VHH binders against Epimerase family protein SDR39U1 homolog, chloroplastic (GC1). Designs and how they scored, part 1

Scores and structures below are computed, not measured.

Target 1, 310 residues: Epimerase family protein SDR39U1 homolog, chloroplastic (GC1), of Arabidopsis thaliana (Mouse-ear cress) (q9sju9)
Amino acid sequence: CSSQKESQMTVSVTGATGFIGRRLVQRLRADNHAIRVLTRSKSKAEQIFPAKDFPGIVIAEESEWKNCVQGSTAVVNLAGLPISTRWSPEIKKEIKGSRIRVTSKVVDLINNSPAEARPTVLVSATAVGYYGTSETGVFDENSPSGKDYLAEVCREWEGTALKANKDVRVALIRIGVVLGKDGGALAMMIPFFQMFAGGPLGSGQQWFSWIHVDDLVNLIYEALTNPSYKGVINGTAPNPVRLGEMCQQLGSVLSRPSWLPVPDFALKALLGEGATVVLEGQKVLPVRAKELGFEFKYKYVKDALRAIMQ
Below, numbering starts at 1 at the first letter of every chain, in headers, positions and changes, except where a header shows other numbers; antibody chains aren't numbered by Kabat.
F, E and O stand for the ipSAE by ESMFold2-Fast, ESMFold2 and OpenDDE, each averaged over both directions (binder to target, target to binder). V2 = 0.75 x the mean of E and O + 0.25 x the DockQ between their complexes.
Where letters were taken out, [cut] stands.
Atom coordinates printed by the task and the answers are left out, and those that the model quotes come from them; centres of patches stay.

## First folded at step 6 (VHH)

Design m01 (from z03 with L103G; framework vhh_7zox_3)
Fold by ESMFold2-Fast, scan of step 6:
Structure m01 (fold): chain B 310 residues (1-310), chain A 118 residues (1-118)
Amino acid sequence: as target 1 above (310 residues)
Amino acid sequence: DVQLVESGGGLVQPGGSLRLSCVASGFTFSSYWMGWVRQAPGKGLEWVSDISTGGYTGYADSVKGRFAISRDNAKNTLYLQMNRLKPEDTAVYYCARGYEDFGSYDYAGQGTQVTVSS
């Protein structure tokens, strides 16, 4: 038999103003769901989602989050500072602190909701940094965590989301490197290519476990609507590439040479400790998503880049 | 529609000071990380400094203690106070806009030339 028609949801979203969040709001609105934006900057959210263009959208500042979480069908937690930026000691503290504080706040609001008004699902972001870095290893949802700083952040981030009441289905999406024209790694990499005329970043041997933004948004949407999506799910495309291959494909699409390597010192000068996000990586496979029958629109990085740049 | 317009560059003596400004338009300035990167003649890009939406700052080791980044959200303006300038600080300085979500910089201005020589 065919699956039942999707009923309208009311979805509360943290991090809605970010690159992924904006795309998710577009998808939810296109499917006629009610959206509640949970933000720490109401003015920014109102500029991104003006009432004229987003009629019916609710934008809640932090003091109002309780009233929005209560009565929501679902909560999507995407909040956090970017990790692929320069790390000062204060920024490093905020990378961890912002993720834990927002997730904890959301979980507390869910847990303190009366049962009849409690959201039934929490889809919470985490990251492939959970696995640590390796040029030779292959990771899936059954793999152990790494031992570096980002792995520690991901463990605590996931642990915080898992404190949600037993009545709430929790899906944890370990997000890879998100590709899209409006943000993420491509927005960072394109200036590099124009300034350095392209080429491998560092050795080019590090793994680049990417995902197209639309596939990530669709995966989050499946996690919202399909009760089989529970626990850890890697948000990565089926065919990860070495960064050197990614750079070659991007250079080709941009009509730029890709033979001039960008040395590690140049990336460290631009990104400091955050350069490890670009200089080191991990090969992460979406085993759980494939087992659940998720259909990736972009299985190969070449097709993703062509679609984005056309 | 995004515009970043740098100013304040020029010729200064070693040991002198300059204050660079970057006026932003076409986006909500207070919602973005901002930074300064530079390119010396015949060399690649070098990150100089950045500032988060919450005001947290970072500096390259080569400029730490001499340069100070700041922002005025009411004026949509990013600043770089450059003190005790050295000949090796000679470069084109670019104002750059950062992302909140996995991105570092997505827009840069036209640049402003800083020359440190007698």
Scores: ipSAE 0.000, ipTM 0.201, lowest interface PAE 11.8, mean pLDDT 80

Design m02 (from z03 with S31D L103S; framework vhh_7zox_3)
Fold by ESMFold2-Fast, scan of step 6:
Structure m02 (fold): chain B 310 residues (1-310), chain A 118 residues (1-118)
Amino acid sequence: as target 1 above (310 residues)
Amino acid sequence: DVQLVESGGGLVQPGGSLRLSCVASGFTFSDYWMGWVRQAPGKGLEWVSDISTGGYTGYADSVKGRFAISRDNAKNTLYLQMNRLKPEDTAVYYCARGYEDFSSYDYAGQGTQVTVSS
């Protein structure tokens, strides 16, 4: 049943209302795939995907997920509380709990589907936090996990996705810092640079393993459609930079100064225990994606930033 | 005793701007996602915008590019800057405390009326 054009898929997506998920929905619609949005808030999802602008999209609240996963070609699991949020004991519990809970539910629904109606692929998010933090180390998909809290979360998150039945191809995308105008790190940083108050966070020497949102969406799409994409794949661009360099390039692209540092105490006041996410980083290379022949549209951070700001 | 007190509503002409404020008390404001929901006359509640503890924001498609949500954790205050207002934005706006991705809210305030008309 091979053809020169990819066949229509029916894709169930958790986390579709998030920054990455919305761009993925746009890409899947552009290629005429059927989309089922799995959400805990049907009203919120309907505001983001109104029927007049998104005709044909199915929006399922949690009680309806079973009927949507069954009969889907594929499932993309992007749901989870953002790691860069302020960390209290309650929030730390929910960072881990939301990821494990949603992933476990998705896997259970896949496994309980009759074989003839079972999705054939699960593309599940994880994060570069798997590797821990280092200013001197370099990590790829063969590197061991770190020992900090985020590494623990990523290990359990990945382990949960890997409980899918053996006939389901599982791709685990360890996602770096996603760059786009409408969310992630840039949505937080751009307002400060526009006010002439941008600058390096902390020392600026921590590694920033970034990826343009379109490249990440394209990588997820390849993982959905290309059976060679299985196991762990780093979702990072080939040329990571130091955070200070990223801030300098952003300032340059916006024609704004980038020399006013944001003090560590201000970040710790705003983000609590989560401040280490922006004060520390890791250099992560997309070795597996390159071996698979994936073509990055944005290989260098300046080109990505220029495209986003245009 | 959790309280959310909204203010800043009023009558404004199409194309105008308003800034809504919500002062929170009775809980650790910085530990929660916060958001705005609205209810137009004769309609149900509509999610407008949310903001995480780290400042990452989401917007309903109908307000994207026109509204900006922000928070001041030192003042326990949530804001909604509303620009290029349309008659369709006429509603009672409620401040809400949420968790995770603001998929549900625990507490809503009394609301503040926004009326956009000539």
Scores: ipSAE 0.000, ipTM 0.186, lowest interface PAE 11.2, mean pLDDT 81

Design m05 (from z03 with F102Y L103R; framework vhh_7zox_3)
Fold by ESMFold2-Fast, scan of step 6:
Parts: structure tokens; sequence; C-alpha cells
Structure m05 (fold): chain B 310 residues (1-310), chain A 118 residues (1-118)
């Protein structure tokens, strides 16, 4: 694997084709870093990062990952972030299994690299689902794990990343609900609000621990470049909101009503157990990011929504 | 700039048929799961059908055996053939783009109205 771009870092990225990954690739390119995309679908990655528009970017299918991880400065593991899906036993197993398999493979490739060619940092995604769900509790990086299925997935996902060699700095980003126009939950919600059919999902009392995609990308970037970023860091904005408030703010920004409810049974029919990700939530504060001096561009959800819809 | 444009809805008698179409643009259509969801008057969203990148299909029990989902990757078009329509099928039908992973939707079109009435 040979990066041709002159750079400060060479960064190998899993999940680069996803909504967050595409924005991270843009940020890394803007700062003149060399990028190695680790993908299970070379064809899909080449469509998202065509050589004409992304000269110098390396796209590696899974058989080539070893040669690309070896000699890279850093690895960012973003694979397997969408979890709002219809859950059957087979799909639950694949959601968990895919995340653990990719993370385990990345860690094994890092650990089996010669010391002189080993990446020095691993930034690995996890999720705020680690904490479970609560309408009354408040969680930070010192809070205990929840006891539901998603908390179990996050515990094993994080445990897998932590098996990286002692010489590798590991940062675990527990990612909240990422807001952006062309991806994630917000992209699904916007069309319904524009048709005057938007409203609260479930009770509207569940917590919505959001983060703007650019702030998340900047947090990942700080975790790559700043050696003080290690261990668990919540990837959430400082002012979480109730989902009902988020829907009111979205309706306000779009000049649309937010009163038409989507009932719990309809979401459960669509998403099965996965409906819990939109029907239940958790209030998660970015205490570690604040202690590290991280500066959020979008501290309040209204400002984030206005920026996205402009 | 993702766009999904539905067409083919209308008024039809019980027992009749309609074929819905959805033209996709702004993304690589062949790389995504696609589906149909509907919203009946005064009700929430109901999943109707989906189709994988490889052509594997799923259907809600309420429409199984009557509806058929298909895709034409060369035309970036998703279809829903609706047979033996019932008054209970009256709804706005939305074309939806699946997440890369599976059977969750990150984008939907503006919908097309289907009314089944005598």
Amino acid sequence: as target 1 above (310 residues)
Amino acid sequence: DVQLVESGGGLVQPGGSLRLSCVASGFTFSSYWMGWVRQAPGKGLEWVSDISTGGYTGYADSVKGRFAISRDNAKNTLYLQMNRLKPEDTAVYYCARGYEDYRSYDYAGQGTQVTVSS
C-alpha cells in the first residue's frame, strides 16, 4: 500500500464511505494528510472517492488491509455506525458481529505490524448506547454501562479496541446522534417535515444527545493529533435536548408544523427492537472533551439545524 | 443532492391494480437497499416492502402475495406492483433509501397518494 500524497500523517480509515467517514476524509485532505481507505467494497469506495476528484487517496479491499495499516501513522475505525434497523436475531448477530470482526481485524493488523511501522494511535468509534436509556439520568465518561443489548454491543466493541498493543494510544469516541443533511437520522426526518407531516417520535420525552457532523469530525481529528486525547471521550454536544424539543426546533427552522405524531407501534413495526434507538435515549455530556479544551462550533441544536438547512 | 421522485398513484377500485415508480438521482442507486413505506390517514408510518442490492425482497404480512417490489439499476428506478388492492391500502406511499448496513432508511421522497375506493 503506497500513499503518494505528501503529508503530516498517513491515516487508515475504516467506514470512510459512510456519512461521518466522508466528512473525515474531506477534513484530512484539507490538512494535507495521506489517506488509506480500508473497505469491504472497493467498487463502492471508488464511486464515493473517484481518482479524478480524490487524487492520491488509496482504496484497499480487505485482502490489502495489512499492507496499508502497516506503515500508517494512525487508524480511525468508523465501521458499522448505522444501528437504526429492523432487528431480527440474524440482524442483531450481524450488527454486533460486523463491528467486532472489523475492530478485531484492525487491532490484529496493528499488533502484528513491526514496532517501527506500527500505527501510534487508534481512534475507534463506539456509541452512547453504552449507557443504556433513561429519561431522568445524566451520563458522562465515568458512568457505568447500561444492561440492554446495545450496551452489551458497545462493551464488547470497546473491549476489542482496547486489545491494541501498549505502544498504541487508543481513543474511544462514544458517538451520539450525528446531525447532517445528507445522512443519519436527520436526513430521514427532513422529508417528512417538509411535507407538513413531521412530529415527535414516540413520547418526545426521550433524550436526544446530538452532535453536529463537523464537530464530531473535529473531535476525531483532535484525537488523532493531540496525545492528551486517550481513553473514553463522549462525542456529544454540550446541550442535549428532549426529542420533542428537537422536533419543535426542526419544524421552526423549516417553517413546518411538528404536531403530527409517529406512534410507537408504527416505528416498532418498521424497525423492530431497533426502534429503541429513536423511542428511548440518554442524556450524555461531553465532560472529557470539555476538560481537554475542545471547542464545539455548534453548542445548541437550533444553531446546528439552521446551519444544516442553509 | 439526493432526490427520490414517486409517481403512479391515483384512485382505483377495490380489487384493482397500480404500479408505483420512484426515480432516484444524486447517488449510486445500485449500491443501496431501497424500500417503500406508507402512511394511511390518521395513522403512522408502516413499512411495506424492501429490496436489497442483490435483489432479495421482503414484504409486510398485510401485502404479502399481493405486492411485488422490483428495481431497474440501469434506469435508477424502484417499482411497486400493487395487485388486489383493498380500502386498507389507501395511503401516501414513500420511496425510501436504505442505510448501507440494512433495512433502515436515511432518505425518503415526497410521496404519492393511493386511494382505494368504490
Scores: ipSAE 0.000, ipTM 0.165, lowest interface PAE 14.8, mean pLDDT 80

Design p07 (from f01 with A33R L102F; framework vhh_6fv0_2)
Fold by ESMFold2-Fast, scan of step 6:
Structure p07 (fold): chain B 310 residues (1-310), chain A 119 residues (1-119)
Amino acid sequence: as target 1 above (310 residues)
Amino acid sequence: QVQLQESGGGLVQPGGSLRLSCAASGFTFSSYRMYWVRQAPEKGLEWVSTINSGGGSTYYKDSVKGRFTVSRDNAKNTLYLQMNSLKPEDAAQYYCARDWYFGESFDYRGQGTQVTVSS
């Protein structure tokens, strides 16, 4: 157990205005850490974190990032274009480009900080897409990378973060499907279930390696405060489910049917090439988090869904 | 088995004071940060205060800073929250917690203690 867990930090955060980032900011405020929001849209960040409700938060546009990263205890990198948007060749390039560009900028600012003012830890997002897709395989942090586009994005994203100076502890969180009411997959699915139109996407046999947003935020917090959190850590709950089972549990929690299938062609029409993100999946276990003694609040998807919907 | 028992709530007029207590058992109290959280009617759980394991570092929600004081007695396994200058918006069920997850207390036990602020 480290006394570092109780010390006050100054944390610079990219992607703070996103679903995960907003929850992380509130978690850091709960333990009275100083927060510096690194944003490309100062106006949007000020709307999400108005000074009246978030006194003391520093909001920095990109030209100001150098002055915020320097002197920070830690940096959390969550920035990137959402992968759930409809994919075109241009969007695919920006999904990858936004992640690499922001991560590279953050790493350069860390590396160019004087040693005495350099952040000591970088917690950088990546994704379970690193492993590719499989209905039969099981993946952990020692598993090899997949061969598809998202695996390529994750490899380059992680490689960029690992260019941080050797005296900076780097933790890479391979994030699964994040569950919460105010964003992510559930925000897109709940309206369909409430209209009695919920059901399995595609075959329903693809793996759904989920994590409750609060467990993910706490995992990021442990990666910030606990020096044992180093290298790759899967940000997934210990009990992944097949998507069909997740839909059945969501229907049960909402008191709605889950029998109306969404066929592959309809998803491909709506999401283009991005349909593979929902039609295919991977079973990913949080072996490193468990070895490090991380305690998941929501180990089973039904408990997570009940908590979110109540 | 972690057990936390809150007490000290009640009805108080605006500007009044209350002292909440939390009796802890089933774990090494002196080794844990402790939290006070509250839930107003029709609201989610809201973080109020944090105290480190030794009691030397305290943190507060901005709206209660200067009015509330958290403290602990490790010899008695007891956590306290002194609430002064109470406002109507402080009316809530108050819980102590050994661990805090955003949006929800992880380890609180029991029903908490009710604080009502009116006439």
Scores: ipSAE 0.000, ipTM 0.136, lowest interface PAE 16.9, mean pLDDT 81

Design p09 (from f01 with W100Y S105W; framework vhh_6fv0_2)
Fold by ESMFold2-Fast, scan of step 6:
Formats: sequence, structure tokens, C-alpha cells
Structure p09 (fold): chain B 310 residues (1-310), chain A 119 residues (1-119)
Amino acid sequence: as target 1 above (310 residues)
Amino acid sequence: QVQLQESGGGLVQPGGSLRLSCAASGFTFSSYAMYWVRQAPEKGLEWVSTINSGGGSTYYKDSVKGRFTVSRDNAKNTLYLQMNSLKPEDAAQYYCARDYYLGEWFDYRGQGTQVTVSS
């Protein structure tokens, strides 16, 4: 009768207080796994995961991470500074620095754990920005890296995770634009649409390689439990759309117009160099996830938007 | 020091069956998940199946589900792939691997066993 304890994982998670991390914690708890939240702000994490609602959850500030990584079954690395903001030289440095610093810390803690207490799998976030931007190109996991700043960040981020000990299975999830009501792009766009002020950002012709938050969480869960998930896996839904189409579908689902465009000059004035994050995109296909037999719940953006809003 | 030796390939007619074996040595076999991968003529490497260290969890490429069964005997340090209802598209060099990377990167891959499906 001890088989239940044998099947339980202990999962250490960085970035658990973020939009994706919060959903992953809920998913892991639903399956009765033990969770260790690795955070730089214990007070923020305790507000998001209060003990009364999350009994048994461990919340560790950075000085305590060693004691949590050691003895855990797996580590999920989701930590990173948001990129859809105004880019100063300091912000650009912190976008890369936060990702490299946290990933390096996690890898060092994994590698310095005694073999018998070492995590056996590391699932580390990266991003579709790896491929650069294009209105005409199509990318999959075998595609070359882009030449822009975010591609450079993703190369270094992935390279840092790959320094994990040879006994640790590393899965790198190149995450697209995550759709959900309580965070990400939709949380920023929905209020404008509800106020009859919604519309495309820039030309609306840029590719929008999206994924529903539940499909992303399930993909991370498969990467934790299924040893076939190794190396690079695109975390994107099978049918990417152009941003203008996404805005039309969002307007349709909300019964609102998508009539008010935001011109390039306004976004560049607000976000500087960071405007390329919203003005440009890439068409990314989840070839490896499909080959591995992953079942997407939301294959089309309209179905995802309907589920999120209803 | 790590050695993997595949066997059991051959020529079969469409709809036929083959059982592949992989003998492992030089490492603690029972501590590692194992993989079957294949490479068809003039094509890239393709993941086929995974089995966890204890043998209780198995995973398959969609096109082989229901037709292929992976298993292992940890006492004999041997991995197996039972292949039923073989199709022409299954013709390939089959490899067992202790580790699988993106593309054609494999850690501790054997030299393979050839499976041909024709009349």
C-alpha cells in the first residue's frame, strides 16, 4: 500500500508567483505532489500561496534554496523579468541577467547535490524569441537562432540550463505567448476591449504564436513525468495566427469592436526598443510536442479565447 | 565503457512482427530510462518509444501506438521492442539509447539493427 508515496514527486519551482507558475502549482497540488516554491520574495509568495489554502507547501527565500533543491525529484525553472516594458540599458541587462543568474543558481544547486538527493529532471523555460522575428518564415525546434537581442538572451539562457549534470534530464520549453485571463497579454488587452477601445498593435500582420496556459502547464507536467521529453520543445499551439486575427477573434468573443489601432510611433514612444516585442513576432510550430503525442486541448485561438472568457 | 548492442532486426512482410533486443553493459541499467529511436533511409533520426527505469511507464510515438510495445528485464540488463502490424514506413535502422537529444544527438547509442518491410 506504499505505492502512492512512491509515485509522489517533490517539485522545486522558480517563478511560481508568476502567471504560469501559479497555474503549475495548482496542477501539481491537484495530483498530490509536494511543492517547494523558490522565491526572492518570501512575503509575496506567502500572499499568493497562503498556508490555509496551500497546506504543506514550502516557500524558500534565496538563502534557503539549497535545502529545497537537494532532495527534490525535479526542478521547474520559470523565473524571468517581464520583457513587454520600456527597454533602458539597465532593463536590458536585467532581462538577461535575471534569467542567467537564476538558472545558473538552480543548476549549481542541482550539480552540487549528493547523487542520492539530486533532482533527476530540470524543466527550464526559454522563449520563441530564440528564433528572432519574421513575417514570412516558419520555425520549428530544428530552426536556427535569430540575430536579435532576445535570440541572444535565449541562447545564453538555454546554454546555462544545459550545464546541468549529465545524470539530469533537461527539457527546454520555448514558450510562446501564453493566453489566460489572470495574466500575460490578455490581462492587458481585455480591459481596453471591454471599454470599446480594442484593436491591433502596429500593423497586426506580425505572427502570434500563442498557447493556452493550461496546455503549457500540461506540457510542463509531461516534461516532468515523461522521460521522452528531453532537449528543446516548442511550447506553442499548433495553429498560430497573425495578431490582427487574434484581436478580431478576441473582439468577437467579447462582443466588442476591434476598431482602434495602436500605431507604431505610439508604441515606440512608450516602449522604446522594447516595442519590437509587440510589433514583431514569429510563426512557431510545436513539431516535437506533436511527435511525442502531446494532446493540445486548445488547437485554435478562438476556442482558447472562448474558454478563457466564459 | 558503456556498451549497447541491438539485435532482432530483419526482413518482414507488411503486417508482420519482429522483436528487437538491446543488451546493455557498463552502467547501472536499472537506474536509467531507455529509448528506442530509428533512422529511415535518407531521413533524420526519429524517436519511437521510452520506458522508465522500473518498466512501469511506457510512451510511444503516435504512429506506432497500439502496434509497438517496449519492455525491459532489469535482471538481464536487456531492453525489448515488440513490433506488430509492421508498415513500409517502419523500415529503418533501429537503435536503443540511454539518452536522447534534439536532432541526431545520442548518448550511449548502440550500432543499431536493420528492419526492412517488403514483399
Scores: ipSAE 0.006, ipTM 0.460, lowest interface PAE 10.1, mean pLDDT 84

Design p10 (from f01 with L102R; framework vhh_6fv0_2)
Fold by ESMFold2-Fast, scan of step 6:
Structure p10 (fold): chain B 310 residues (1-310), chain A 119 residues (1-119)
Amino acid sequence: as target 1 above (310 residues)
Amino acid sequence: QVQLQESGGGLVQPGGSLRLSCAASGFTFSSYAMYWVRQAPEKGLEWVSTINSGGGSTYYKDSVKGRFTVSRDNAKNTLYLQMNSLKPEDAAQYYCARDWYRGESFDYRGQGTQVTVSS
């Protein structure tokens, strides 16, 4: 006699304690949706989402995920190990393994739910690393996959999410470089610029396909609520920039110089094989999002940086 | 078992109007979001419009927004697409679909109805 209204959802979220996840939880709460946080550390999640500030939020440790996925209307999968770190063979294996393992578990829980209690949509993260790297190429959702390690990881990650039952709408968000004050690239770069030591990493000619964190969260929200969002959607702003230009705009916003480059050998010494994540990039356009009528708040990097620093 | 049958296509002049219909059977129509998709000669499949299961939320390709209106009658298991101010670029085979997936691939679509716009 009583069913959930179309505008109300119960959303299960993996990776909710991360930079993007925290922002998504805030957006979902603002729109009065019920939230179930799927975490490997219940204590950490409870510190981030204390009951006094987040009344009604459900926090589930891994043994409880089945009971939360079952009965939720939607699942958002954002869990993964950070890639901008020093790569050892063990870390490289865990970058891939953590993404595949969590996604596989979520898909299995969705598929094993009774039809009447099964989530109807899965919004799963992937990355622009799918396309490989290029200083001259331009990529959109119709572009072929690259051939490097991160492209392989993205192919398997996406393939795992696509094993969801046919009754489940799957949206795959290939996420670019997320800009926000509380994490990601800017959290790493701002301290150096404040010390008058800011500048491009490597040549500065590599593409920086960025997106403001609020636009990414809104894109995920559209993928949850708008059935037209199915398949691959690039989570990147419409006007990518070269890293050198991004650094120049950041310096301008902070009233700091941006001329002190970090040489390739220093980054390779610090990050090993992981240095390619910083030294190389790809120009990725959000063709699908624009075609679907998605409206970006921050179309240009300078406006995004100004908003973040205020 | 799942069947979708489009109708209402035809030849129309630029600026004209057509109303497409899609009769659905073999599934619980009121439980599914429905899609309109088109394919122009020598072009790939292109998403046009979506309507949620209850009919209260509608979504459109940017180039047809304000000109096309999708609607549904769940009691009659019928989906509609009202097309106004038709342009030559709208000429295509139009399909209704229960499922739409990335570009060239989708399941549970009808046989289509041809829309031709001539000057």
Scores: ipSAE 0.000, ipTM 0.380, lowest interface PAE 11.7, mean pLDDT 83

Design p11 (from f01 with Y101P F106Y; framework vhh_6fv0_2)
Fold by ESMFold2-Fast, scan of step 6:
Structure p11 (fold): chain B 310 residues (1-310), chain A 119 residues (1-119)
Amino acid sequence: as target 1 above (310 residues)
Amino acid sequence: QVQLQESGGGLVQPGGSLRLSCAASGFTFSSYAMYWVRQAPEKGLEWVSTINSGGGSTYYKDSVKGRFTVSRDNAKNTLYLQMNSLKPEDAAQYYCARDWPLGESYDYRGQGTQVTVSS
């Protein structure tokens, strides 16, 4: 039945309280889908999605996830500890552990659902860190995995999602640097530029494979509704930039200078081993999304920044 | 000027076949990936198939896989969609579209050709 794919879905979402998740919930509500929020903190989720403003949204703490995954049309897995923080050995372990633990639990709940109540699609987050870092290389969905820690995390994260039952369509979105005003990289950078202290982090030559948050949400939505979205899809805009260019464009949009550099040693002092995620990057192209006919609203970083800051 | 012109649509019975064509002009056809997309009444635009610039790689919407075949003739600047075992759910306006030169989203679409599948 072709009309079944355009009917109302019931979507279970992990990580709904995060920056991307909140925008996804907004999009799903706009299209009249039923939403089940799978959270480790019911009180935090209830603060973000109060019943008065979000009537009909189900909020399930971890002991209740089984009853929500069963009977869902689809599951979106966005949960994971942010990587843009100071890394200690304990935090590195938890970055990997939180991703594997949540993904494994979701997959187990999907697989243990009776066939008639089993979700038919799993859209699971992963990251462009899969490819490792390079100033000269160019990566797409056919590229090999890198050899650094984040590449290892992404390999295991993706491998866990792929253990879903054969009847479940799995889409893996390798997410780039998400741009929006209410979270992510811009929330960290904007205050410095507003204080006339903005500029390139490190050399500024590292690649910045960005995506506007609305394009990422629309890509996840296509992966939910369009059965052609299967396997690995890069969640990056068509025109990645070097970080120095991104900082130049941000300064231009804010009418602020962008020439005050932040040296490597200062970032390493502030972020420890996690400074590598800021000091190094990768040029990642969304080849699969383009082949599938996905239409990006923001193809160029300046247009994305102008829209966000308006 | 870039122009895409579809043809070959029509009325067919369930289980029947149609071959759609798209004549391209105004650009170097052999340098671009090409797409078939469709739109049924009250539905959004749906991707159907992709073929790379050389014709060696093809991709299909799951519901048409095994029934539809995309091909191209770069010498004639023509894109084709062979549709077999047509179902009522395949009824739609079919469009061909061009990818942008640097691998952006597709940027040009033709006027389309109507496919109707009656019972």
Scores: ipSAE 0.000, ipTM 0.124, lowest interface PAE 18.4, mean pLDDT 81

